# VHH binders against F-box/kelch-repeat protein At4g38940: the designs that were tried, part 37

Target 1, 370 residues: F-box/kelch-repeat protein At4g38940, of Arabidopsis thaliana (Mouse-ear cress) (q9svj9)
Amino acid sequence: MSSPIIIRAPKKQPPEPPCLISLLPEEIVVDIVARVPRCYYPTLSQVSRRFRSLVASPEIYKRRSFFGCTEQCLYIAISKDQTSDIHWFTLCRKPNGQQFSGTTASDHRLVHIPTLPPMPMHGSYVGIGSNIFVMGGFCNWKITSSVSLIDCRTHTAQTLPNMPKAVAFPVTELIDRKIYVIGGSDTLSPMKSPSRIMMVYDTDTEMWQLRARPDWEAGKKWFSSVVIGGKIYMRTYHNSFVCDPNDTSCDRDEVLHSKEWWSACVIDDVLYYYDVRENCLRAYDPKQRAWGVVKGFEGLLPVACKWSKTVSYTGGKLVLFLQKTEKTEIWCAEIAVERREGGEIWGKVEWCNVVLSGNFHIMDCVAVVL
Short names: E, the ipSAE of ESMFold2; O, the ipSAE of OpenDDE; V2, 0.75 times the mean of E and O plus 0.25 times the DockQ between their complexes.

## First folded at step 12 (VHH; framework vhh_7z1x_3)

Design i1 (from f6 with M33W; at its last look DockQ between E and O 0.24; V2 from the best seeds 0.00; counts 0 for: pae E 7.3 > 2)
Fold by OpenDDE, look of step 12:
Formats: structure tokens, sequence, C-alpha cells
Structure i1 (fold): chain B 370 residues (1-370), chain A 124 residues (1-124)
């Protein structure tokens, strides 16, 4: 007696309640959505299919631009479960920090972007306008020269022509619409075979150029870099340099090198990085050639962290990601920095919360304008 | 200390099957991407397959796709590789390799932890 396979009819999803907004002309809806902060778009996308479609439409972003509602958005490259690929997240924060008093749950969170496929790890990630260039990296036990372009407006990716060389673990900077990919490795041993080449991509001509890496640190791995005033500040294990990308020579900066600066950002021509060992935000002023400690927020940030990532944000603010040594939680803080009379830099933590929980690792953070 | 011990290798005829096992210790097994790689005589390391910590995601090299299946039992801290339709070209030492630990950003090798390997010989 063969028990009849009860093919359960797919449960008819209850008709989405008629969204009153559906009664409005499309143009009006677009205008309304265009004025909504980008951080709410993930939420809007959950309301209805229509909203989901709208927030992913190029039209919304045209309208945003028209209304002057463009915003800087952060995209975070994250590895999950120690995979060889990165996944993309975006930081969703509630505007104006109104902590709804009652719910302990931080309104700030990293939201996964499922429409973007996994991408190579340890590549170059650069934001230009509303796009992110993903170049090179490690995938399936190979170093790749592949280039992908992410449109952050639609959360889609397209393949571009390859880089001249496959590289992983480079430092990458954007200067005057040129992407500089410096150093890295062409092997699975980033310290053994560092690249001696700098690749330059001109975004206007869409062409790559090969240049020699500065010979003063030939064969060494670069660890960190930032751009200040059109110059690239770079760090190896042994030295820190200030380089003009158009010049073959770099200047050693011993003062800069006196601190182990990592994953730094720049605000108002000052270099910032969070020292996880000393639990302080450090600032380097290239004009004064001096390090300082940002004052005003001691004790407000998580301690015993193994990793920090800083990113410059709009309005003299930086975003700080922290990962604790013993925990898998990722913390995020927004810090406003200001220089006061006398040259002291002060910081104010606007918020600090867990933004992602689980076996995640932040690999990079990219800012785009949407 | 991280330890990986591969077993299950041996002599098999062409067209035959083997199941390799890798027992892991010294780390939280479920937190790491695990990999199978092999090295044939006179050749370099070849990546074969990977599996995520949760076991939900898998990937394969083209050379073994459709023939090899990677799996894991996190409760037993064991990684598996089912190998079917083995060919003489599959003769190699097979290694279990742990994914990278990103707590140390500047290690020399992308993959730092693998076992001693197990010999697989496909011969008529």
Amino acid sequence: as target 1 above (370 residues)
Amino acid sequence: QVQLVETGGGLVQPGGSLRLSCTASGFTFSDYWMNWVRQAPGKGLEWLSSISGSGRSTSYADSVKGRFTISRDNAKNTLYLQMNSLQPDDTAVYFCARGPDYSDLWYEEYFQHWGQGTQVTVSS
C-alpha cells in the first residue's frame, strides 16, 4: 500500500496587504524614496517588491543626485568562516542616533548584500563614485588578475578586463582618478615573493600602466598606505615612506614609522589609526611630522581587541571597526574628530555598538557616494 | 597545537573509489574553512576542494569536479573526501589543509596548517 506522496500545494503566500503607497503615482513614490536616507533602503526593500525594485533602480539614484540627497556609504568586505572569499556588507546606521530608550538592540548593523557574489580575498578594493573596483586577490588556491566592477546603486557586478599581473595582498590607493596597485604577492606566500611592480589604472582611459615600484624597498611587502595631499604614505616592516606617485623617489619618514600604524584613514590631511595595544586613537600630522593621541573618548571603546579598521567618513568623522581577541563580535564606532586651538585633536564617540556577530572577519572597507 | 591527520589512502585500481579522512585537533574545527590539496610526484601543490566551517558551502577544482565530494562532521572534527572514478593521474599525496587564521594578518603562508598527508596510488 504505497502511501500517497501528499504533494503539499505550495502555500499561497498571503497577498501582500495593499501598500497605500501603491496608490500614488510612480513619480511621486520615486521622489519620496529618493529623499529617504540610504541606510533605510534595506528596510524598505523588505516592505514590498515594489520598494525592493525601486531602491535597486538606477532611477532612484538619479533622482537623489537631482535633489542633492547623495550620501557617503560604507561597504565592508567580510570573510565568513575563514573562507577564501569575501562577501559584501553595508553599514546601516540610524540617522541622528536617537537611541530608542527601550530596545537594547543597536540600530546600527552590517547588512549582507546577497546579490553580490563572493569575490577574491586579499585583493584591491577601491571606491570611485558609486562603484567599487575589485582587483586581483586569492581564489581557489590561485592568485588572480581579475577585475570586477560593483555598481553599488544596483548591487550588481560586472567583469572588466584583467590587470596586467595577478597580485594579492597589495596596497591600493586612488589619486586623481587613477588607481595605484602597489606591491603584493604573486604567490601564496605574501612575504616571500612580493611584487616589485606598481600597476596604475586610469579610470578615464580605462587603461593599465606598469611602473616600477620604488627600489628603496624592493622585494619587501607593504603593510599599510594612505593618501595625503596627493602623496602616498606607505609602510613596510622596516620603514615608512612618503611617495609622490609621479616621482621615482620616496622619502623615509622615521617619525611616521615610530608607530605601527595600520589600517589608517585620513581626515583633513591628518592620518588616524587605532592602536589596539594601547587602546588609543593615534593621529599623525604630516605638516608637523608628529604623532599625537586623540583625546576625549578614553574608556568608551571595547578593549582587548586584536584588530582595528578605520575609515574616513563625511563631516570630519571616522568609522572604527574593532574585533575582540576572544570574541567573534565586530564592534563599530563613529567618532567625530576636531582640531582645537593649540593643535590638540579631540574625539567624540557618537555611538559604539556591536554591528555583526558570528565568525566574521573584516578584510576591508570602502566608501562610495550614492 | 593545530594537528591534522590524514588517513584512508592506499592502492586502488583505475575506476576505483577511496574515502579519505582528516582528523583535526588543537582548534575549533567548525570555525574554519577546510581544504583538500594534493601533490603528485614532481608537481606542485594542487587545490582540489574546499568546504566552509558550517559545511554549507563547497567548491571544487575542475580536475575533480563530479568525481570527488568533500564533506565534514564537525562533531567528530573530521573532514572527508570521497573519491570516485579514480585515474592514474590522481596518484599523489593528499593533504588536509586548514583555512587561514585572520587573527594574524601577516603570516608567510596563506595556508599554515596541513597534515603529513596520505598516499593515494591509482594503478592497474
Scores: ipSAE 0.018, ipTM 0.442, lowest interface PAE 5.9, mean pLDDT 85
Fold by ESMFold2, look of step 12:
Structure i1 (fold): chain B 370 residues (1-370), chain A 124 residues (1-124)
Amino acid sequence: as target 1 above (370 residues)
Amino acid sequence: QVQLVETGGGLVQPGGSLRLSCTASGFTFSDYWMNWVRQAPGKGLEWLSSISGSGRSTSYADSVKGRFTISRDNAKNTLYLQMNSLQPDDTAVYFCARGPDYSDLWYEEYFQHWGQGTQVTVSS
């Protein structure tokens, strides 16, 4: 689908007034800007051409790292409807400025990134440092081997050399600086075509390798995975597995499969997912081979949701996305988890609000460091 | 229960035309992308065309672009494929298929719902 874009010359901007920061040496200005939270950089870019150049500079991100001011930022791949392209959004706190209400309320939202092109659906999305690899999937009903690299510092994308094979719906995980792309489909055929392919990208050598894998329920779709201790925990509809891709060993885990986990994340070697049927956050500890329920926030989250997505966040936290069955709103909550005396895991909701309204569906969430 | 029934297949001479129909029931037809797929004897399945729920967006495989036209009538819950300039290698069973509902958390296939198919034979 395309529409004409009318591009008009920008209106003449009034003369930039002097500000106190513009009177400082450039090195000092760079150090000040490096300490500003990333969510305010769009606002700074509107102040002047100088600040626009500074916030896009690689030097700013080097200085942020040097000062220990880097941030974990979430990037969310979103479909506007179930059959459209994927568009990229980021989770940020709306700059509050000077609020007059006598309270300072936090207002988190998903913000569309218009400089990134639409991208294939049902591919693989992997965050490494400040970059996102976008690999495979399909667009216009064609499965692709394409690879795009998103630079989250500049919100630009570049094409990289293709994967050895085209796939959609794979399981993808990052282990020890290698990206493992496992299974998936190389055709849109209604009769499922089994894939026995494992593709491994070594980020150090920048080379792909094809590997054969054992028959891990070949011909079935895998639709959830996490990494714990160098092993991939993954599931089909009928079984859950713990697999070591280097040794090609794969063991069934009936206790893990006793819950219908999906869209899970890992904090301190514990798997978390939100059970929308029972309205609870569940935790699986592979050392104990046991499921539990995270305590402490009964009634604080929206109920009657049709799907969920969890994403790990630094500091013992996770971010939870939810969509209610009867509404077009996407809710988001940040939950801090801790293990208390006696081994129970407790959670605290740090904030919870609607972050996007409209007919949207979250396809994946990726964390990067900026 | 979702049901899709294809009709309109048959024997046609090379260069001829056929119009296939697919009648849908058991779901809100206008909410879903609809697709045509075919399978030639001894070959795998080939996706041909898709149309959005509103009918405003369409796409075609290169092998049929310019010869085939997908359309729908949401008042009659019916999907159509107009096939022109048919050649012997268009001989196949033609299926209609509903696009996926991404809110269905437990789907295992891209096309979960398709019909029994209708035979199209192109021979002189």
Scores: ipSAE 0.031, ipTM 0.475, lowest interface PAE 7.3, mean pLDDT 80
ESMFold2 (binder alone), look of step 12: mean pLDDT 82; pTM 0.837

Design i2 (from g1 with M33Y; at its last look DockQ between E and O 0.24; V2 from the best seeds 0.00; counts 0 for: pae E 8.7 > 2)
Fold by ESMFold2, look of step 12:
Structure i2 (fold): chain B 370 residues (1-370), chain A 124 residues (1-124)
Amino acid sequence: as target 1 above (370 residues)
Amino acid sequence: QVQLVETGGGLVQPGGSLRLSCTASGFTFSDYYMNWVRQAPGKGLEWLSSISGSGRSTSYADSVKGRFTISRDNAKNTLYLQMNSLQPDDTAVYFCARGPDYSDFWYEEYFQHWGQGTQVTVSS
């Protein structure tokens, strides 16, 4: 006869202690999260289902506005290997010091937004408030009239009614709550001239209007623009123009055209673009009708670059994207500009880093407020 | 000066095959992706296929997928379209077209440069 074996029940495994912040009253959690920089919201969304819904909620963005914690955030439309579509990235700029979870973020980078679907390239990409309108361009190698609206709070997209006409490669600007889509092409045929059509979307009525502008330079392609003082500054290969969208006037500006500006931005009514051939930031002041070179940062930016893109920021700053010739790295710099007593414009590089590596092409940069 | 010249068109019976060629000059061929496009009588342009500058990436319209094959020979500056299982609906003028090169300071319009075309007729 053998002795029975006495089996003792294993001790209960204690649960992990709950996260302290999940025990706080909802109002306190909302107020804490509203003060967190937007670049940390993806990290918060991974903590729990509660935090994931919170960082996407309209409530958090109302509280950010109430506390004065809103930020201008950059969204970048990027094509890879010359595909027929773009994908969206955001510029993640991290402040110094410890943060909500003890994370220290000193690096800046472009971060892909995988929840947004691929979208047409060479269309219009316009930021309004916390939203981005994506209009026209290529879809499956066809020029489209489609319109999508991206909600940058949730990174979701919805389809809106089409534009009156399909268009790719237009000049597009936002003036007084209206989106002006000018020129471009409605066909891929090499035998057809560029469009002279202007389409205007009124954000108040949410309706499109088709307008003709027959007195603009005939048969010329428009490929770059900015807005200064309610007027559109535009260029073709041969000429630069100042156009009033509410009028039929469109005047040449030979001084503006004396520099090969493309992908420019505007700060305090001054046009800025980066000249990759001469490795300098140029400024055009329409009041003086003169070009100058921004001073104060010789040797601080990459040289021998093949392209550049600029986008303006609040606070007298711009963001500059550059790619060196024969490299796959995309550089980004933030530059603060100021006009000094003698009328000269000076710049300070706040930071300059590689933000993306790979065979990528920046189509456009769009600023929103979150 | 950019030039694109298509050859290889002709008359073929239904179910037959043709190979089109497009010879390029006036630019660095390997820096650009290339396209085939066609226009049937009385109809608009139809994009058929694209190939990257290196030849590693290709794409096709649904109407020709599995029947047409795009390729390129960068040493000869030549773009090809192998067309199999041809049907009367494939009757059209076929064009090659250059895509943009974003590496230059001056951005060109998409499909700005086209050849004069080559006629393909599928009929008994």
Scores: ipSAE 0.012, ipTM 0.411, lowest interface PAE 8.7, mean pLDDT 79
Fold by OpenDDE, look of step 12:
Structure i2 (fold): chain B 370 residues (1-370), chain A 124 residues (1-124)
Amino acid sequence: as target 1 above (370 residues)
Amino acid sequence: QVQLVETGGGLVQPGGSLRLSCTASGFTFSDYYMNWVRQAPGKGLEWLSSISGSGRSTSYADSVKGRFTISRDNAKNTLYLQMNSLQPDDTAVYFCARGPDYSDFWYEEYFQHWGQGTQVTVSS
């Protein structure tokens, strides 16, 4: 007697309570939402289907641009449970001043973007305008040449033509609307098979170019890079280089290499990275060719961290992500940096909180303008 | 110390089935992606399947898709590979491999931790 599979009729979702905002003309609603900070859009999307649709519409962003309400937003590529894919999150920050005194819960958080599918790990991630280019990487134990374009306004992704070569673990930089994909590996051994090829994508022509760079250190993986003054600063385990992408020669910089700079960012032509071993923010001035330590915030950041990621933000600020060695918490800090008279750089931590808890790993951080 | 011990290998006829097990110790098992890989004689390492720490996400190589099933029991710190419809080409040493710790970005190999392997032989 086969027990009838009672197909429970999908519970009719209760009618959404009439949102009073529904009584307003659409144009007015758009104008209102366009003026709302982008960090609240995830929250708005939970209020109603209408808001969800609106915040994901191209129209709202046109209107934002019209009103001059564009903002820099951070998108974070995160691996969950040590998977081979990345998931995209965005940093939602509470605007300055409304610290609701009573709730110990950090108002700053990383919010998952579920509309974006998992994407290859160890690829190139570059933000241009409101878009993120996702290029290459590791997927299903294969190195790929795939290119995806994420529209951060709508949180949708489209496939673009492939890169000329499949590559993972590259160094990627954006200079004058050209994406430079440097080095990397076509194997599961990134340290053993570094590429000596630079791929250049011209965003205007939407064409790739291949450039051989035999001048690069042979057999060495690139670990970190930044752009300062149109030059690419790059680091291997053995050396740091300053390269003009249009030149066939790179200059070795021993002073730069004297520190193990990683996941660095640039503010006002100064390179910053957080040294997790020494628990300090370091700054390299290319003009002076000197390292310094940013002063003013000692003891304010989590200690015993195994990983740090810095990204430049608007207004002379950087965002710092930290993972503790023994904990599954991801910390985030916003730090304002200022050069004072005499050449010293001072930092002020504006906030520092846990932004994500769980078995997560930050793989990269990309800034876009929305 | 991370330890992985594979078991369940053996001789099987074509079309037969085997279930491999991998017992893990020395780390928080549920926090890591686990993988099965194999190496046939004279061939390189071949990835077969992966499963997320929670067990919610699985992936398979095209060569084994539809025939092999990866699963895990986090309470027992054990990874499994159910292999059905085995073929002579499936003859290899099978390894359990832990996913990488992404905090360690200096290692040369994608997989740093795997067991001694278990021999699977498919022969008439």
Scores: ipSAE 0.017, ipTM 0.496, lowest interface PAE 5.7, mean pLDDT 85
ESMFold2 (binder alone), look of step 12: mean pLDDT 83; pTM 0.840

Design i3 (from f6 with S50V; at its last look DockQ between E and O 0.49; V2 from the best seeds 0.00; counts 0 for: pae E 5.5 > 2)
Fold by OpenDDE, look of step 12:
Structure i3 (fold): chain B 370 residues (1-370), chain A 124 residues (1-124)
Amino acid sequence: as target 1 above (370 residues)
Amino acid sequence: QVQLVETGGGLVQPGGSLRLSCTASGFTFSDYMMNWVRQAPGKGLEWLSVISGSGRSTSYADSVKGRFTISRDNAKNTLYLQMNSLQPDDTAVYFCARGPDYSDLWYEEYFQHWGQGTQVTVSS
């Protein structure tokens, strides 16, 4: 007696309450939404299908551009549960610190982007305009040459032609609309054999070029890189280098190497990284070839952290991610930095709070303009 | 403190089978990828296999693919390596190695946590 599979009729979704905004002409609604900060778009998308569609439309971003409402947004590549892929999050911050009175919960959070599929880990992630290039890395425990283009306006991804070579753990930088993918590994383990190949993607011609880099240190892991003045600053365990991508020679910088700079960012041609051991923000000035400590941070940031991640933000600000050694919480701080008379750099923490909890690891952070 | 203890090694004939175990302590076992690596005499470390924290995803080196099987019991904080069709070239000290934390990526070596190892000898 085969029990009849009671096909439960799809529960009629309750009629969406008539949103008063639905009475407004579409053009007006677009104009209103275009002026709303991007960080609220996830919230808006929860209000109605109409809003959901609108915030995901290319039209709203055209309108934003027209009104001069474009803003820099941060997209964070995160590994969850020690898998071989990354998931994309965006930093949602509440503008102007208006603490909504009742909930002690920090208004700043990392929000998962579910419309974006998992993507390769330890690849190249580069933001250009409103897009993110995702190149190489490994997924399903295999090194790939795949290239995906994320449209951050719609949170959709498309596949592009593959890179010339499959590679993970490269140094990746954007200079003059060219993406430089330097070195990396074609194996998962050991990761000590960097390639001496540089792949260059020209965003204008949409073509890859392959170049040899004989000056690249063989067998050494690269930890961090930034671009200052058209040059790539990069670090191994043993050395720090300043490289001109158009030159086959890199200069060793011992002063730069005197600090264990990791996951650094650049603001006004100064390199910043957070030293978790000393609980300080360090700044390297390439012109002066000197390290300094950013003043004004004492006691404002979590201590006993195991890693840090910095990313430059608009207006002379940087975003700092921290994770405590014994906790799974990821902290985020926004810090305004300024150089004062005499050459001292001062910082002001605008906010600092937990933005994500769980078994998460930030792998990279990309800035886009939306 | 992170501790990993490998067991199950021994002498086996060519074509034989062996099951290695690794008992983990000092960290949340299920939150980390676990690996098996080996070091043969006079050779460097060779990566063999990895398993995700949940145990749902696995990968193998070509040298052991089809012969070795990695598994884990998170309730017992134990990692396993079933080795079949063993060959003389499989003679090595076998280590279990924990996947890296973000902080571990700062080191030149990919694996910062492994046990004392267990000797596997394949000989007729």
Scores: ipSAE 0.237, ipTM 0.634, lowest interface PAE 2.4, mean pLDDT 87
Fold by ESMFold2, look of step 12:
Structure i3 (fold): chain B 370 residues (1-370), chain A 124 residues (1-124)
Amino acid sequence: as target 1 above (370 residues)
Amino acid sequence: QVQLVETGGGLVQPGGSLRLSCTASGFTFSDYMMNWVRQAPGKGLEWLSVISGSGRSTSYADSVKGRFTISRDNAKNTLYLQMNSLQPDDTAVYFCARGPDYSDLWYEEYFQHWGQGTQVTVSS
């Protein structure tokens, strides 16, 4: 038989001796934390209210910039259902690793950010500094002009003034602190993508301007774009274009179009995309007007994939997301590229593993600096 | 090959109800959003409703909100439209349409696959 449980007032415990860091002046603690990789900040936030407040403070991120300890972090817009809103995930290294080595990191995962609300699908997602602009898209199956700003330091969102016009499926690029939103659907029916406009947001003045858009393949869907040298490289199913947004000039590029580039990124003025049909990473150099294949990693990536997404980030590296044709797994690889003597571009796979499983679709990938 | 077959149309008096069905084959039904679209005599296409692949999210055009209910049974590969409080201007051919496969890199139109349609006539 169990004895009665006696409930006592808890004894006062002696205070736990503070750790050495808690005895340091606040300025020193701030400088130490600023040098810690961002992947450990969730762990620090669990230590105390002081550290939770500290890792979310603007001061930490200012000090990280001062010390040159900022990092490019990836935020991924993911739909669990092809017609649902998107949810934000980040690419994280698990904090239980014993390594601060940059040579391998096989413990990466996509981690949902539950403090961010669901946001419109098929909008524009642009990273500027530590923030993400989320503009337009579908909201409750209506095309919206809404603008939200995500603060990636705190994982909070705020509403900004609407765009002048509602659009979905636009091409969006950032050039010299201006956001260009081009084309897309502006109808109440999701039957077509008829928009003929270009909207330009000046991040300095915080004002939108409507600008003329030439009749670039009117009514056609645009599938991908990148920026190289202040020009927008864009494609439809039928053509690829090189556009100067300041002059509204736009020229066809048949060599660029000779490959089915989609979801591309740019490193050192070279366009990269992963060809899932030929299982190779292709590179287009606009100065040479030529395609090549990146060498050095045959057999290191999953094969028989149905789609790919790429995003560039720090140090001549790109991140590649892939899904195998008959699987629900999303694979991710980090690839460092370099041009070698003789003009060939070589790649090294830094790591490659499954980062998410289930019926998920990556809608976009955005890099921010934290 | 994707196939969609609508059934359940017919003649109905104003204020009446009908339930349309759409049987799907040739693809994994639960992976796709599904839509209802109609075409009235002498008019263009009108989108009516959509349901997510899981069935957890729905949306409706203002013209049918509160009167029509979209649903799906993924075990039977069947999409439904319950139509209540029908009026003469609901007279149309009704189509089910599969939403785009967003993993398909090169779709040019939102609806690439739809059925032959079923006639709904609302008249005294």
Scores: ipSAE 0.172, ipTM 0.572, lowest interface PAE 5.5, mean pLDDT 81
ESMFold2 (binder alone), look of step 12: mean pLDDT 82; pTM 0.832

